# Ledger of designs, part 19: miniprotein binders against Checkpoint protein hus1 homolog (hus1)

Target 1, 271 residues: Checkpoint protein hus1 homolog (hus1), of Dictyostelium discoideum (Social amoeba) (q54nc0)
Amino acid sequence: MKFKAKISKASILLKTVQNIMKIYNECICHITPDKLRFIIQSDFNDGMQVFCEIQRSLIFENFTIESLSDNEIQFQLDLESLRRVLQSATSNGVSDIFTNLTKVRGGPVLHFIIKSGTSGTVIFQDIPIVLLTAQQMAQINEPTLPDPLVHILLPNLKNLQKVIDKMKNISDCLKIMIAMNNRLSFEVETSSGSISTFYSGLDHPQFGDHVLSPDLQATVCVDIKKFAKVLHIHQLKPSEVVLCLYERSIIVHVVLTDIMITYYLPVLIKN
Short names: E, the ipSAE of ESMFold2; O, the ipSAE of OpenDDE; V2, 0.75 times the mean of E and O plus 0.25 times the DockQ between their complexes.

## First folded at step 5 (miniprotein)

Design sa8 (from PS1 with F13R E17F R30W; at its last look DockQ between E and O 0.35; V2 from the best seeds 0.00; counts 0 for: pae E 13.5 > 1.5, off the site)
Fold by ESMFold2, look of step 6:
Structure sa8 (fold): chain B 271 residues (1-271), chain A 90 residues (1-90)
Amino acid sequence: as target 1 above (271 residues)
Amino acid sequence: SEIKVTITVDGWRITVFVSTDEELKRLMEWVFEEIEKMGVREVEITVEADSPEDARRLAEIVAEILRRYGFDEIEIRQEGDTVHITARRK
């Protein structure tokens, strides 16, 4: 089993790791010839799931991967450990970062070599990993859902995050309404009233072969603290963030150049 | 909810529903703090109350909050139980 690469865009990888680790610190890392994936499962995360997919060519140069599992390697990884390695590599100027899979006395590790191009210093860091079999990986399935009830592009995420952060101090439940006539609203209940935020003029990107009727609308409730965690994605300055409502879940599709991040968040069931 | 206040700013619409003046003040101050961070120069506000007197009184509360955030050009138009406020800052 062999994985070796130079990390070419450490700052983008760092920002991606920083963002998804806000959801949960342990993830499954899946490396294929074409892609690097980070997967956060719902078991200990109150039903939230994250599927992050990065094109290999964006992140890795001098890339080699070999395994008996169709040249795929999958393992459990501590995201804080990865964040620290990447932070170290980006904090002190220009560095070359090399990584490879190896085994040390304590078991398998992801090995990092950080070489400063300016000072000549070399730093070695190891992250312990837990290898997964192809059978174990096959049990990790991204949900397949029908067409959403409604969907919409989110407005300015930084401003939205600030509003939602204040609303979460008021209520645990966030009511989200999307109307296919370019309208979006967020609402929280107070002890004797409510606060609502309304947006108009927002676009509906096309999903699949069909355009939904402009008269369609739907409303769901979600955990506001969980939704607020998703909104930190604004820090990556994505090109497009699409919110989709379903009967039992919402999905946030985050599109960046050569990166796709999909968040799954359960709809709250009342009483 | 006895009090409904609707705020429109650059395609963003916020509606506040509360039962008391104190709740209105707290929620409106929170809303205007967020509007201040957006750096907007114009806002439209509609106050719907149970009587013309209540609508006028509540509109003055909202106007004072607007002045705190630098909106010094305030126009108030009343239609029965409803007051419309347009506020601008240079």
Scores: ipSAE 0.000, ipTM 0.362, lowest interface PAE 13.5, mean pLDDT 84
Fold by OpenDDE base, look of step 6:
Structure sa8 (fold): chain B 271 residues (1-271), chain A 90 residues (1-90)
Amino acid sequence: as target 1 above (271 residues)
Amino acid sequence: SEIKVTITVDGWRITVFVSTDEELKRLMEWVFEEIEKMGVREVEITVEADSPEDARRLAEIVAEILRRYGFDEIEIRQEGDTVHITARRK
């Protein structure tokens, strides 16, 4: 097994890591010739899942990967550790950053070489990892869901985050309603009343081959704190963010250039 | 006697149930303090009472508070036990 690359876009990778780590610190990294994937599984994080896919060519240069499993490698890592490495690389006038898979006395690690273009200093850092087998990886699949009940483009996420931050102090349960007539609403309830905010004129991206009726609407409840964590992705300035409602989950699909991030949140069952 | 109050302001809708005039006053004062912070210039308030007389009385209470918070254009429309208040300020 061999992996070696120059990290060409450390800043982008850093920002991505900083956001997904808000969901959970432990992450599965899957590297293929074409893609770099970060996966956070539901078993670890109270039902929340994250699937992040980055085009390999965006992040890695001088890329070499060899394995008995179709030249793919997968491992578990601590995102905070990776964050620290990337932060160091982006803050110190670094000219070059390299990474490779190697083994030290303590086990397998991602080895990083950070070269400063200004001082000539070279910094070495290791992140311990847990290698996963192809069989283990095969058990980690992104859910294949049917077409959502309803879906809509989210409004400005930065503004939405401010709204949700206010609402999170009122209730833990966030009611989300999407109407296929370009309307989205959020609501929190208390013993004495409710607070709602409404958005209109939002687009519905094409999802599949079926066009949903404008009269269609659906409502679900989710953990507001979990939803708030997702909204931090505004820092990456995504071009589009799609909210999809299902019977048992919601999906937040984030689209960036050469980056896709999908968040899965469970729906709260109301009695 | 439960009173349903709905406040609509700048894309927000607040619905609260109050049982006394004092509770309504406290609610309105709190809301308008927040509105002042937001710089809101228009607000809609619906008061649903159990009688037309009570609805009107409560509307006047709300209107008085609105005036104290700088809303000088107030329109009140009564429909039975429900009063709709629209208020604006420059």
Scores: ipSAE 0.361, ipTM 0.764, lowest interface PAE 0.8, mean pLDDT 90
Fold by ESMFold2-Fast, scan of step 5:
Structure sa8 (fold): chain B 271 residues (1-271), chain A 90 residues (1-90)
Amino acid sequence: as target 1 above (271 residues)
Amino acid sequence: SEIKVTITVDGWRITVFVSTDEELKRLMEWVFEEIEKMGVREVEITVEADSPEDARRLAEIVAEILRRYGFDEIEIRQEGDTVHITARRK
């Protein structure tokens, strides 16, 4: 097993890590010849899952990967540790960052070499990891879901985050309604009434050969704090964000150049 | 002039190669700000320099920073151009 690479676009990788670590600080890192994936599983996160996929060519140059399992490697990684390494390389000016898989005192580590472009400073950093076998990785699958009940493209995420942040001070449950006539609303209930925010004129994405009737609508409740955490992704300025409602979950699918992030949030049962 | 400092805490090991005291001080401040966020109680530090005298002087700079971050129990051992520091706090 062998992995080494030069990290390019470290600021984009840092922002991605900062966003997904808001969901949970430990993940599975999966590296293939084509992609880098970060997976946050439901086991330790009240049913919330994240699948982040980055094109290898966006973040790795001088890339070498060798394994007996289709040249793929996977391991458990602390995202705060990765954030710390990446931030050290970006906050103090321009640096070259190299990474490789190795062992220190018999334990597997992800090793980093950071070379300052403006000084003679060189920094080595080691992050302990837990290697996973191909068999263990085969147990980790992204949910396969049917067509959603309803779907819509989200409005400006930064503005939406501001709205949701105010609403989360009022209630722990967020009601989300999508109508296939280009409408989306968010509602929180109080002891004295309800507060709603309405959006209209939003587009619907196309899913295969299935065209949903414009008369369809659905409403679900989710944990508002979990939903608010997802909206921090506005820092990456995604080109498209799709919200899909299902009977027992919602999906927020975030599309960026060479990066795709899918958030799975459980639906809450109320009353 | 080459200065090499290795800091080991639970979950992180960092080695810095610098040429000046000012560079070392700036990097140590950053390292200990991160260590403070981690809530670790014990750190191991190795300071290597071009002479025993420089290693000792640089180790004292590091020890002063350790005390400012609450590491009140400091043990120092010197082996030629290398100084080993073990520091603890609540």
Scores: ipSAE 0.570, ipTM 0.873, lowest interface PAE 1.8, mean pLDDT 88
ESMFold2 (binder alone), look of step 6: mean pLDDT 81; pTM 0.798

Design sa9 (from PS1 with W12Y F13T T15V E17L)
Fold by ESMFold2-Fast, scan of step 5:
Structure sa9 (fold): chain B 271 residues (1-271), chain A 90 residues (1-90)
Amino acid sequence: as target 1 above (271 residues)
Amino acid sequence: SEIKVTITVDGYTIVVLVSTDEELKRLMERVFEEIEKMGVREVEITVEADSPEDARRLAEIVAEILRRYGFDEIEIRQEGDTVHITARRK
């Protein structure tokens, strides 16, 4: 198998990596002819998952990929290592960054060559990886979910993060309620009372074939610390952030130009 | 009895539901620590209680907390067992 590319838009890739590593610092990297994907599996964070898709053309140019499995390559990758490589590349001003899949002393590595346009410096960096087979990758599936019970566009994420960050110091359980009449609320309960934050006048995205009645509403409980981690995505300045409630999970779907990030959080089931 | 404090800031609403003055003081302090981080200059608060006397007393507790967080202009209007507070700072 072979993979080789020049990395364009390294600053965007760096910001994306910095954001998803707030969830967990190890991921599966999946490269196809059309996409670069980062996957954080449920095994590492008590049921939380992240699926990040980036259009290949946004991040890679002079791109070559060859494998017996439809020219797809997948491997386990340490995000902190990748962050350090990208930080080095972006900190030296305008740099040409090349990457390829190779071996060092028999072990597979993701190799980087960073050519500084300012100092004439060339930096070589290797990230050890664990190659995954097509069979192993076939077992790593994005959850297939039915239509959501309710959905809504989230309010200003930076302000919401402030609210949730304070609430997480009060309770471990966050109650999320969405009403299809443009309303969203967050609630935490204490022994001394409850604190709720209400939002109104929010939009609902077009989702699937079915238009939900404005009389519909649903409430779920999630781990507030997990939800707080998702809100760090405000740093990427997304154009749209959708919250969907399901019986057993919630989805936060983040839309950026040529980048889509989907967070899956388990619902806490009460007795 | 149920005490309901509704805080409107920057286009969203925070509701505090408690049964005692002590609970109100504790939760309002935490809420205003949160609001301080948002850098808002104006807040609207509605205090609802079981009697006009209780509503007024509880509204004064809320106003004291507002003053401690730098809201230098406070306007209070009472409507029966409901008190409306508008607070502003620079």
Scores: ipSAE 0.000, ipTM 0.277, lowest interface PAE 17.0, mean pLDDT 84

## First folded at step 6 (miniprotein)

Design sb1 (from sa8 with T15V; at its last look DockQ between E and O 0.01; V2 from the best seeds 0.00; counts 0 for: pae E 11.7 > 1.5, off the site)
Fold by OpenDDE base, look of step 6:
Structure sb1 (fold): chain B 271 residues (1-271), chain A 90 residues (1-90)
Amino acid sequence: as target 1 above (271 residues)
Amino acid sequence: SEIKVTITVDGWRIVVFVSTDEELKRLMEWVFEEIEKMGVREVEITVEADSPEDARRLAEIVAEILRRYGFDEIEIRQEGDTVHITARRK
């Protein structure tokens, strides 16, 4: 098994890592000839899942990968360690970053070499990893879901984040309603009443193979803190963010150039 | 004349070339500011200079900075024009 590459877009990768690590620190990295994937998996009952896909060509140059498993490798790592590496590479301006898979006395590691172009500084860093088998990876797949009950494009995420940040101090339960007539609402309840915010004129992107009726609407409740974590993705300035509601989960699709991030949140069921 | 400084801490190895005492001080201050944030308890530093005298002088500069950042156990080993510093803090 061999892996070697030059990281060409460290800043983009850093921003991505900084955002997804807000969900959970432990992550599965899956590298294929075409894609770099970060996967955070948790129990749908009380957790969040993240599937991040980045085109390999965007991130890696001078790319070499050899594996008995179709030239794919997969391993577990902590994102904070990766963040630190990438931060070091970007803090001193333009730097060359090289990475490879190797073994040290403590086990398998992702080795990094950071060379500063402006200073005579070279930084070496090893991130401990846990290698996963192809069989293990096969068990870590993105859930296959049917077409959503309803879906809508989210408004300005930065502004939405401010709204949600205020609401999170009121209740842990965030009620989300989507109407297929271009309407989205958020609501929190208190002992004395409720606070709601409404958005209109939002687009409905094509999802699936059919168009939903404008009269259709659905409402779910999610953990507001979990939802708030997702909204930090505004820092990447995505072109589109789609919110999909299901009976037992919501999905947030983030679309960037050569980057796709999908968040899965469980729906809270009233007891 | 260039001075080669190697810093090893918490899995990181930093190699840098400096030409002046001031540059060395700036480097060390930066490194230790970051170390402070990380809560690192041990650091190894190697200074390679043009002469044994210069190496020792530079090592003392590094040691002084280490002490300012809470490292109270400092061991200095000199080998010719190279000085090895091991520092720990409780």
Scores: ipSAE 0.038, ipTM 0.387, lowest interface PAE 3.2, mean pLDDT 88
Fold by ESMFold2, look of step 6:
Formats: structure tokens, sequence, C-alpha cells
Structure sb1 (fold): chain B 271 residues (1-271), chain A 90 residues (1-90)
């Protein structure tokens, strides 16, 4: 089993890691000939899931991968540990970063070599990992994506985050309504009334070849604190963020150049 | 007894439902604190009440709060049980 590469865009990888680790710190890293994936799917993070997919050529150069599992390698790692390695490499001026899979006393590690172009120093760092078999990886599947009930492009996420951050001190439940006539609303209820924010003129991206009636609408309730965590993704300055409502979950699709991040958040039943 | 206040500013809307004048004041102060942080110069507010007299009274409460936050160009238009307020500041 061999994995070796030079990391060419450590800054964007660092930003990506920083954002997904807000959901949960332990993740599965899946490396294939074409892609690097980070997967957060834990019993202890309240049903939230994150699937991050990065094109291999965006971040890896001099790339070698070899395994008996169709040249795929999968392992669990601590995102804070990866963040620290990437942070140190990006704060040392011009640095070359090399990584490879190896074993040391104590088990398998992801080995990093950081060579500073300005000072000439070389730093070695190891991140302990837990290797997964292809059979173990098969148990960790992204949900099948049916057609959503409704969907919409989100408005300015930074402004939306500010509104949602204030609403979360009022209620734990955020009502989200999407109407296929370009309308979106968010509402929290209080004992004495409610606070709602409405947006109009928002686009609906095309999914497949089906057309939804502009009369369609749906409303769900989600944990407002968890939704607020998703909105921090604005820090990556994504080109497109699509919100989809389903019967039992919402999905937030985040699109960047050569990166796609999908958040799954369960729908709550309010009593 | 249901009071609906709709606030439109900078491409988003806030809707407040309350039962009493004091509840209206409390929730609206929270909302206008957030609007102040946004630095916006114009806001549109709609007050829907059970009667024209109640709508006028509640609109004056809203106008007082707006003046406290520096909105001194206030237009008020009443249509039955509904009052429309446009407020501006420099």
Amino acid sequence: as target 1 above (271 residues)
Amino acid sequence: SEIKVTITVDGWRIVVFVSTDEELKRLMEWVFEEIEKMGVREVEITVEADSPEDARRLAEIVAEILRRYGFDEIEIRQEGDTVHITARRK
C-alpha cells in the first residue's frame, strides 16, 4: 500500500479542513486516483453528516497511489492534527509540503515533510491514523440523493449567518420554508410571537430534467445551532450554495472550483 | 389581539407576531439593535392590527423606536387596519 504526494495548495486545503471540522473533529479520509474525500458521519454528532470531495489534481502533485483495493486508501484521522500541520506549513513563508503513508512504532501514520524555502529548515510531522479496509469503507455511504421536495440558491451567507446567529438565542427550532416561486423564509417562534426573515427573487438551479411547479412549497424545522454552523462555509467564498428540503433532512450543497461540500442536517419534529 | 409587524431592510424581511404593546417593544428593540449593527439607511415597516385605532397606536410605538435609532425621516400611510412606515436616516 503506497501513497505519496506533494501538496500544491495547502492554503485552500487548510481552509476546507477548518470549515468541516466545525461539525466534528474525527473524519474519514478517502484517497482515490481522482479524488480526495473527507467524510464526517458519526453517531455522536447529532445526525449531521459532511461529504467533502476535492479533485486530486487541485491539491496533489507528484502523486502516487497503489493498493489492492483498486488503488484506493481510506483511514480515520483527527482533523485538528491535520489543521495544525497545514497551519504550520502555510505560516512559514514559501514551503514545500510532502506527504506519504508509512508505519512507525505505534502503527500507521500520515507522514509530512515541510521544507521551508526561506530558512532551509525541514520539519517532520506524523498524524496517527486508523486504516480502513474496502469492506469497512463500503459501510460508510453517502445517502442516495432523491429529488428534493423544493430547493433554492441561498442569499448572501454572511448576512444570513448574522440573522441566524441572533435568532438562535430565541429558539432551538428554525423553521425553513422554500417556495418554488423564488421565495425563502426563516422563522423562530417565541412565547409572545415570532420573528421571520423573508427573501424573494432567489434562483432555483435545475435538477435533472424534471420541472417543479412554482406553486410548490415546503416547510421543515431544523436545529438552529447546527444550521448556524453550516453557514460558516461563507468563509470559503463558494460560487454556489443550494439548499434542498427533504422529508427527513435538509441538504446544503456548496460548490467551489474543484471542491464540493455537502452537509446533511436532520429535520426536527416539534411538539 | 394578534399584532403583525413586518420589517423589510437590505434585501431581507423580519416578521414579528406579538399580543401586547410591551411584547412588541421588547422584540422590536432586539430587531432594531441588529438593524443598527448593519448600518442600513432605509427600512420599511408594516403594522397589521385588529382595528385602525390599534394600528395607529402601534405605529406610533414603532416610530418612537425608529427615532431612538436615528431614523428621522418617517413616512406613515394607513390603509384600514394596516399601517405602512418608510423610515430613512443619513
Scores: ipSAE 0.000, ipTM 0.399, lowest interface PAE 11.7, mean pLDDT 84
ESMFold2 (binder alone), look of step 6: mean pLDDT 82; pTM 0.801

Design sb2 (from sa8 with T8E; at its last look DockQ between E and O 0.01; V2 from the best seeds 0.00; counts 0 for: pae E 19.3 > 1.5, off the site)
Fold by ESMFold2, look of step 6:
Structure sb2 (fold): chain B 271 residues (1-271), chain A 90 residues (1-90)
Amino acid sequence: as target 1 above (271 residues)
Amino acid sequence: SEIKVTIEVDGWRITVFVSTDEELKRLMEWVFEEIEKMGVREVEITVEADSPEDARRLAEIVAEILRRYGFDEIEIRQEGDTVHITARRK
């Protein structure tokens, strides 16, 4: 099997990696002719999942991929290691970054060649990987769910992050309510009452084939620290972020140009 | 006059070509600043030089930098033009 490419937008890739690694450090990287995907789906991550999809043409030039599995390659890697490689390439001026799949004495690696335009230095870095079979990859699927109970476009994420950061010092459980009449609220419980923040005038983007009644509303509880981790995505300056509530989970859809990131968080039982 | 340096720490492997002792020193300092962030207690370094004498000399330079970063237990093994360094701390 064969993968090689030049990385054309290392800064965007670095920021993407920095954000998804806040969820969990070990991920599955899936490379296809059209897309690069990062998948976080771990039994040891309390049910949180991340599916990040990047269009190949956004970040790769001079791209070659060949494999017996329909020219798809999948492997586990350590995101901190990838962050370090990308950071080194972006910290010391303009760099040309080339990557390819290869094998060293310790097993398969993702190999990087970093050519600094500032100093003329060439750096070679290897990230150990664990190759996955097509059968193993087939067991790793993004959940398919029916239409959400309710959904809403989130307000300014940087401002929301500040509010949620204050609330997480009060309670571990964040109560999220969405009403299909353009309202969203976040609430935490104290020993003597509750503290809530409310947002109105937020849009409901088209979702699925069915238009939901403005009378509908739903409320769920999630781990506030997990939700706070998702909000760091504002650093990528997404064009829109949609919050969907389900009976047993919430989904946060993050849309950027040629990048889509989907976060899955389990709902907590509140009684 | 080409020095190949490979640094290996759990999950991170760097191979760099340098031409001078000063370039080697700058590279090692940069690498060890990152290693300090990792909190690891063992690192493996391989230095390939143009001669056994150069390899031995360069190993001394690397060992001094390793000690500066708290790696007190240093094993150096030379195979001709190649020096293998294993360093530990804590």
Scores: ipSAE 0.000, ipTM 0.227, lowest interface PAE 19.3, mean pLDDT 84
Fold by OpenDDE base, look of step 6:
Structure sb2 (fold): chain B 271 residues (1-271), chain A 90 residues (1-90)
Amino acid sequence: as target 1 above (271 residues)
Amino acid sequence: SEIKVTIEVDGWRITVFVSTDEELKRLMEWVFEEIEKMGVREVEITVEADSPEDARRLAEIVAEILRRYGFDEIEIRQEGDTVHITARRK
C-alpha cells in the first residue's frame, strides 16, 4: 500500500474540511485515482451524513497510489487534526505541502511535510489514521434515493444563515416547504404562534428524468441546528445548492467546481 | 377569546395569538422595536378579532403604536371581524 501526493490546493481543502467538520470530527477518507472522498456516516452523528467528493486532480499533484484493492485507499481520520495541518500550511504564506501514507511506532499515519517558500522552514506532522479494508469500505455506501418529492435551489446561503440563526432561537423544529412554483418557505412554531419566511422566484434544477408539476409541494420538519450547520458551506461560495425533500430525509446538494458535497438530514417524525 | 395577529414585514410572517389588549400591546412593541432595528419602511398587520367593534378597537391600538415608531402613513381596512393595517414610513 502506497500513497503520496503534493497538495496543490491546500486552501480549498482546508475550507472544505472546516465546513464538514462542523458536522462531525471523525471522517472516513477514501482516495482513488480520480477522487478524494470524505464521508461522515449517520451512525456517528445522530442521523446526519455527509458525502464529499473532490476531484483528485484539483487537490493532489505528483500523485501516486498503489493498493491491492484497485489502487484505492480508505481510512478513518480526525478532521481537526487535518485542519490543523492544513491551517499551518496556509497561514504562513506560500508553502509546499506533501503527504504520504506511512507507518510509525504508533501505527499508520498520514505524514505531512510543509515547506515554507519564504523562510525555508520545514515542518513535519503526522496524523494517526485507522486503515479500513475494502470490505469495510464496501459497507459504506451513499444512500440511493429515488427522485425527491420536491426540490429547489436555495437562495443566498449567507443570508439564509442569518435567517435560520434567528429562527433557531425560537424552536428546534424547522418546517421546510418547497413548492414547485419556485417557492420556498421556512417556519418555526411556538405555543402561541409561528414565524415564517418566504422566498419566491427560485429555480428548480433538473433532477432526474421527470418534470414535476408546478402544483406540487411538500413539507417536512428537520432539526434546525443540524440545518444551520449545513449552511456554513456558504463559505465555499458554491455555485448552486439544491435542497431536496424526501419523506424521511432531506438532501442538501452543494455544487462547486470539481467539488460536490451532499448532506443528508433526517426528517423529524411528527407526533 | 383569542385574537389572531399576523405581522408581515420584510419577507417575514409572524402569527401570534393574544388574549388581552395588554398582550397585544406588548407584542406590537416588541415587534416594532425589532422593526426599528431593521429599518423597515413598510409593515402589514392583520388582526382577527371576535367582533367588528373589537377589531376596530384593536386596530387603533396597533395604529397608535405604529405612529410612535415613526409610521406616519397608516391605512386601515376592516372586513367584518378582521382588520388589515398597512403602514409605511420614510
Scores: ipSAE 0.430, ipTM 0.796, lowest interface PAE 0.7, mean pLDDT 90
ESMFold2 (binder alone), look of step 6: mean pLDDT 82; pTM 0.812

Design sb3 (from sa8 with T15V F17I; at its last look DockQ between E and O 0.01; V2 from the best seeds 0.00; counts 0 for: pae E 12.8 > 1.5, off the site)
Fold by OpenDDE base, look of step 6:
Structure sb3 (fold): chain B 271 residues (1-271), chain A 90 residues (1-90)
Amino acid sequence: as target 1 above (271 residues)
Amino acid sequence: SEIKVTITVDGWRIVVIVSTDEELKRLMEWVFEEIEKMGVREVEITVEADSPEDARRLAEIVAEILRRYGFDEIEIRQEGDTVHITARRK
């Protein structure tokens, strides 16, 4: 098993990691010849899942990968550790960052070499990892979901985040309603009433092969704190963010140039 | 002269190679700031230099920085051109 690469876009990778790690610190990294994937899995009933896909060509140069499993490598790592490495590289006038898979006395590690173009300083850093087998990875797949009940493009995320941050102090349950007539609403309930925010004139991107009726609408409840964490992705300035509602989950699909991030949140079932 | 500092904390290994005291101080400040955020109570550091005297001098510099970041128990062991530092927080 062999992996080595030069990290060409450390800043982008850093920003991505910084956002994903807000969901959960432990992450599965899957490297293929074409893609770099970060996967956060949790129990479906109470947890959030994140699937992040980055085009390999965006992040890695001088890329070499060899494995018995179709030249794919997968491992578990601590995102905070990766963040620190990338932060070190970007803060010190980054020149060159190299990474490779190797083994030290403590086990397998991701080894990083950071060369400063200004000071001539060289920093070596090791992040301990847990190697996963292809069989284990096969069990870690993105859920295949049918077409959503409803879907809509989210409004300005920065503004939405401010609204949700205020609402999270009122209730833990966020009611989300999407109407296929370009309407989106968020609601929280209080002991004496409710607070709602409404958006109109939002686009519905093409999802699947079926066009939904404008008269269709759906409503779900989710954990507001979990949803709030997702909204931090505005820092990456995504081109589009699609919210999809399902019976048992919601999906937030984030589209960036050569980067896709999908968040899965469970729906709170009213007993 | 080349200075090599190895920092090991909670499975995280960092090796810093520099040529000046100023650069060493700069990088150590950064590393220890991050370590502080991690809430680590113990860190192991190895300082390697071209001479025993330089190694000791540089180790003292590192130790001073450690103290500023709350590590009040510092053990220093010198072995030739290499100095080993074990630092702990109370």
Scores: ipSAE 0.025, ipTM 0.497, lowest interface PAE 3.7, mean pLDDT 89
Fold by ESMFold2, look of step 6:
Structure sb3 (fold): chain B 271 residues (1-271), chain A 90 residues (1-90)
Amino acid sequence: as target 1 above (271 residues)
Amino acid sequence: SEIKVTITVDGWRIVVIVSTDEELKRLMEWVFEEIEKMGVREVEITVEADSPEDARRLAEIVAEILRRYGFDEIEIRQEGDTVHITARRK
């Protein structure tokens, strides 16, 4: 089993790790010949899930992967540990970053070599990992989803984050309404009233082969603190962020150049 | 009493529904702190109350808050229980 690469865009990888680790610190890293994936799927984080997919060519150079499992390698790792390595390498000026799988006395590790371009200093850092079997990986599947009830492009995320951050000081429950006539609203209830914010003129990207009627609308409630965590993704400056409402969950699809991140957040039952 | 204030700014609408003048004042100040950081120079506000007298009184409270946030061109138009406010700043 062999994986080695040079990390060419550590800053983008660092920001990606920083954002997804807000959901949960332990993740599954899945490396294939074409893609690097980070998967957060744990019942202990209140049903939130993250599926992050990065094209190999975006972040890896001099890439080698070999395994008896179709040249795929999967393991659990601690995202804070990965964040520290990436931050160290990006904070210290010009550095070359190399990574490979290796084995030390304590078991398998993801090994990092950080070479300063100016000082000639070489730093070695290891992240302990837990290798997963192909059988264990097969139990980790992103759901195949039907078409959503409704969906919409989110407005300016930085401004939305500010509004949602203030609303979470008022209530734990966020009511989200999407109408397929380009409308989106968020509402929280107070002890004696409510605060609502409305957006209009927002596009509906095509989703699947079927076009939803402009007359369709749906409303769900979610945990506002969890929704606020997802909105930090604005820090990556995504090209599109699509909000989809389903019966039991909401899905946030985040599109960047060569990166796709999907967040799953449970719908709250009002009863 | 039910007080409904609709704030329209840069294509967004914020609806505030409260029961007292003090709740209105606190929430409007909170809302305007947030939209101040959006850098807008024009807002439209609709105040709906239970009576024309209440709507006028509440609209003046809103206008005072607008002046505090630098909106010095304030136009107020009343239609029964509803007052429309357009405010601009340079």
Scores: ipSAE 0.000, ipTM 0.426, lowest interface PAE 12.8, mean pLDDT 85
ESMFold2 (binder alone), look of step 6: mean pLDDT 82; pTM 0.804

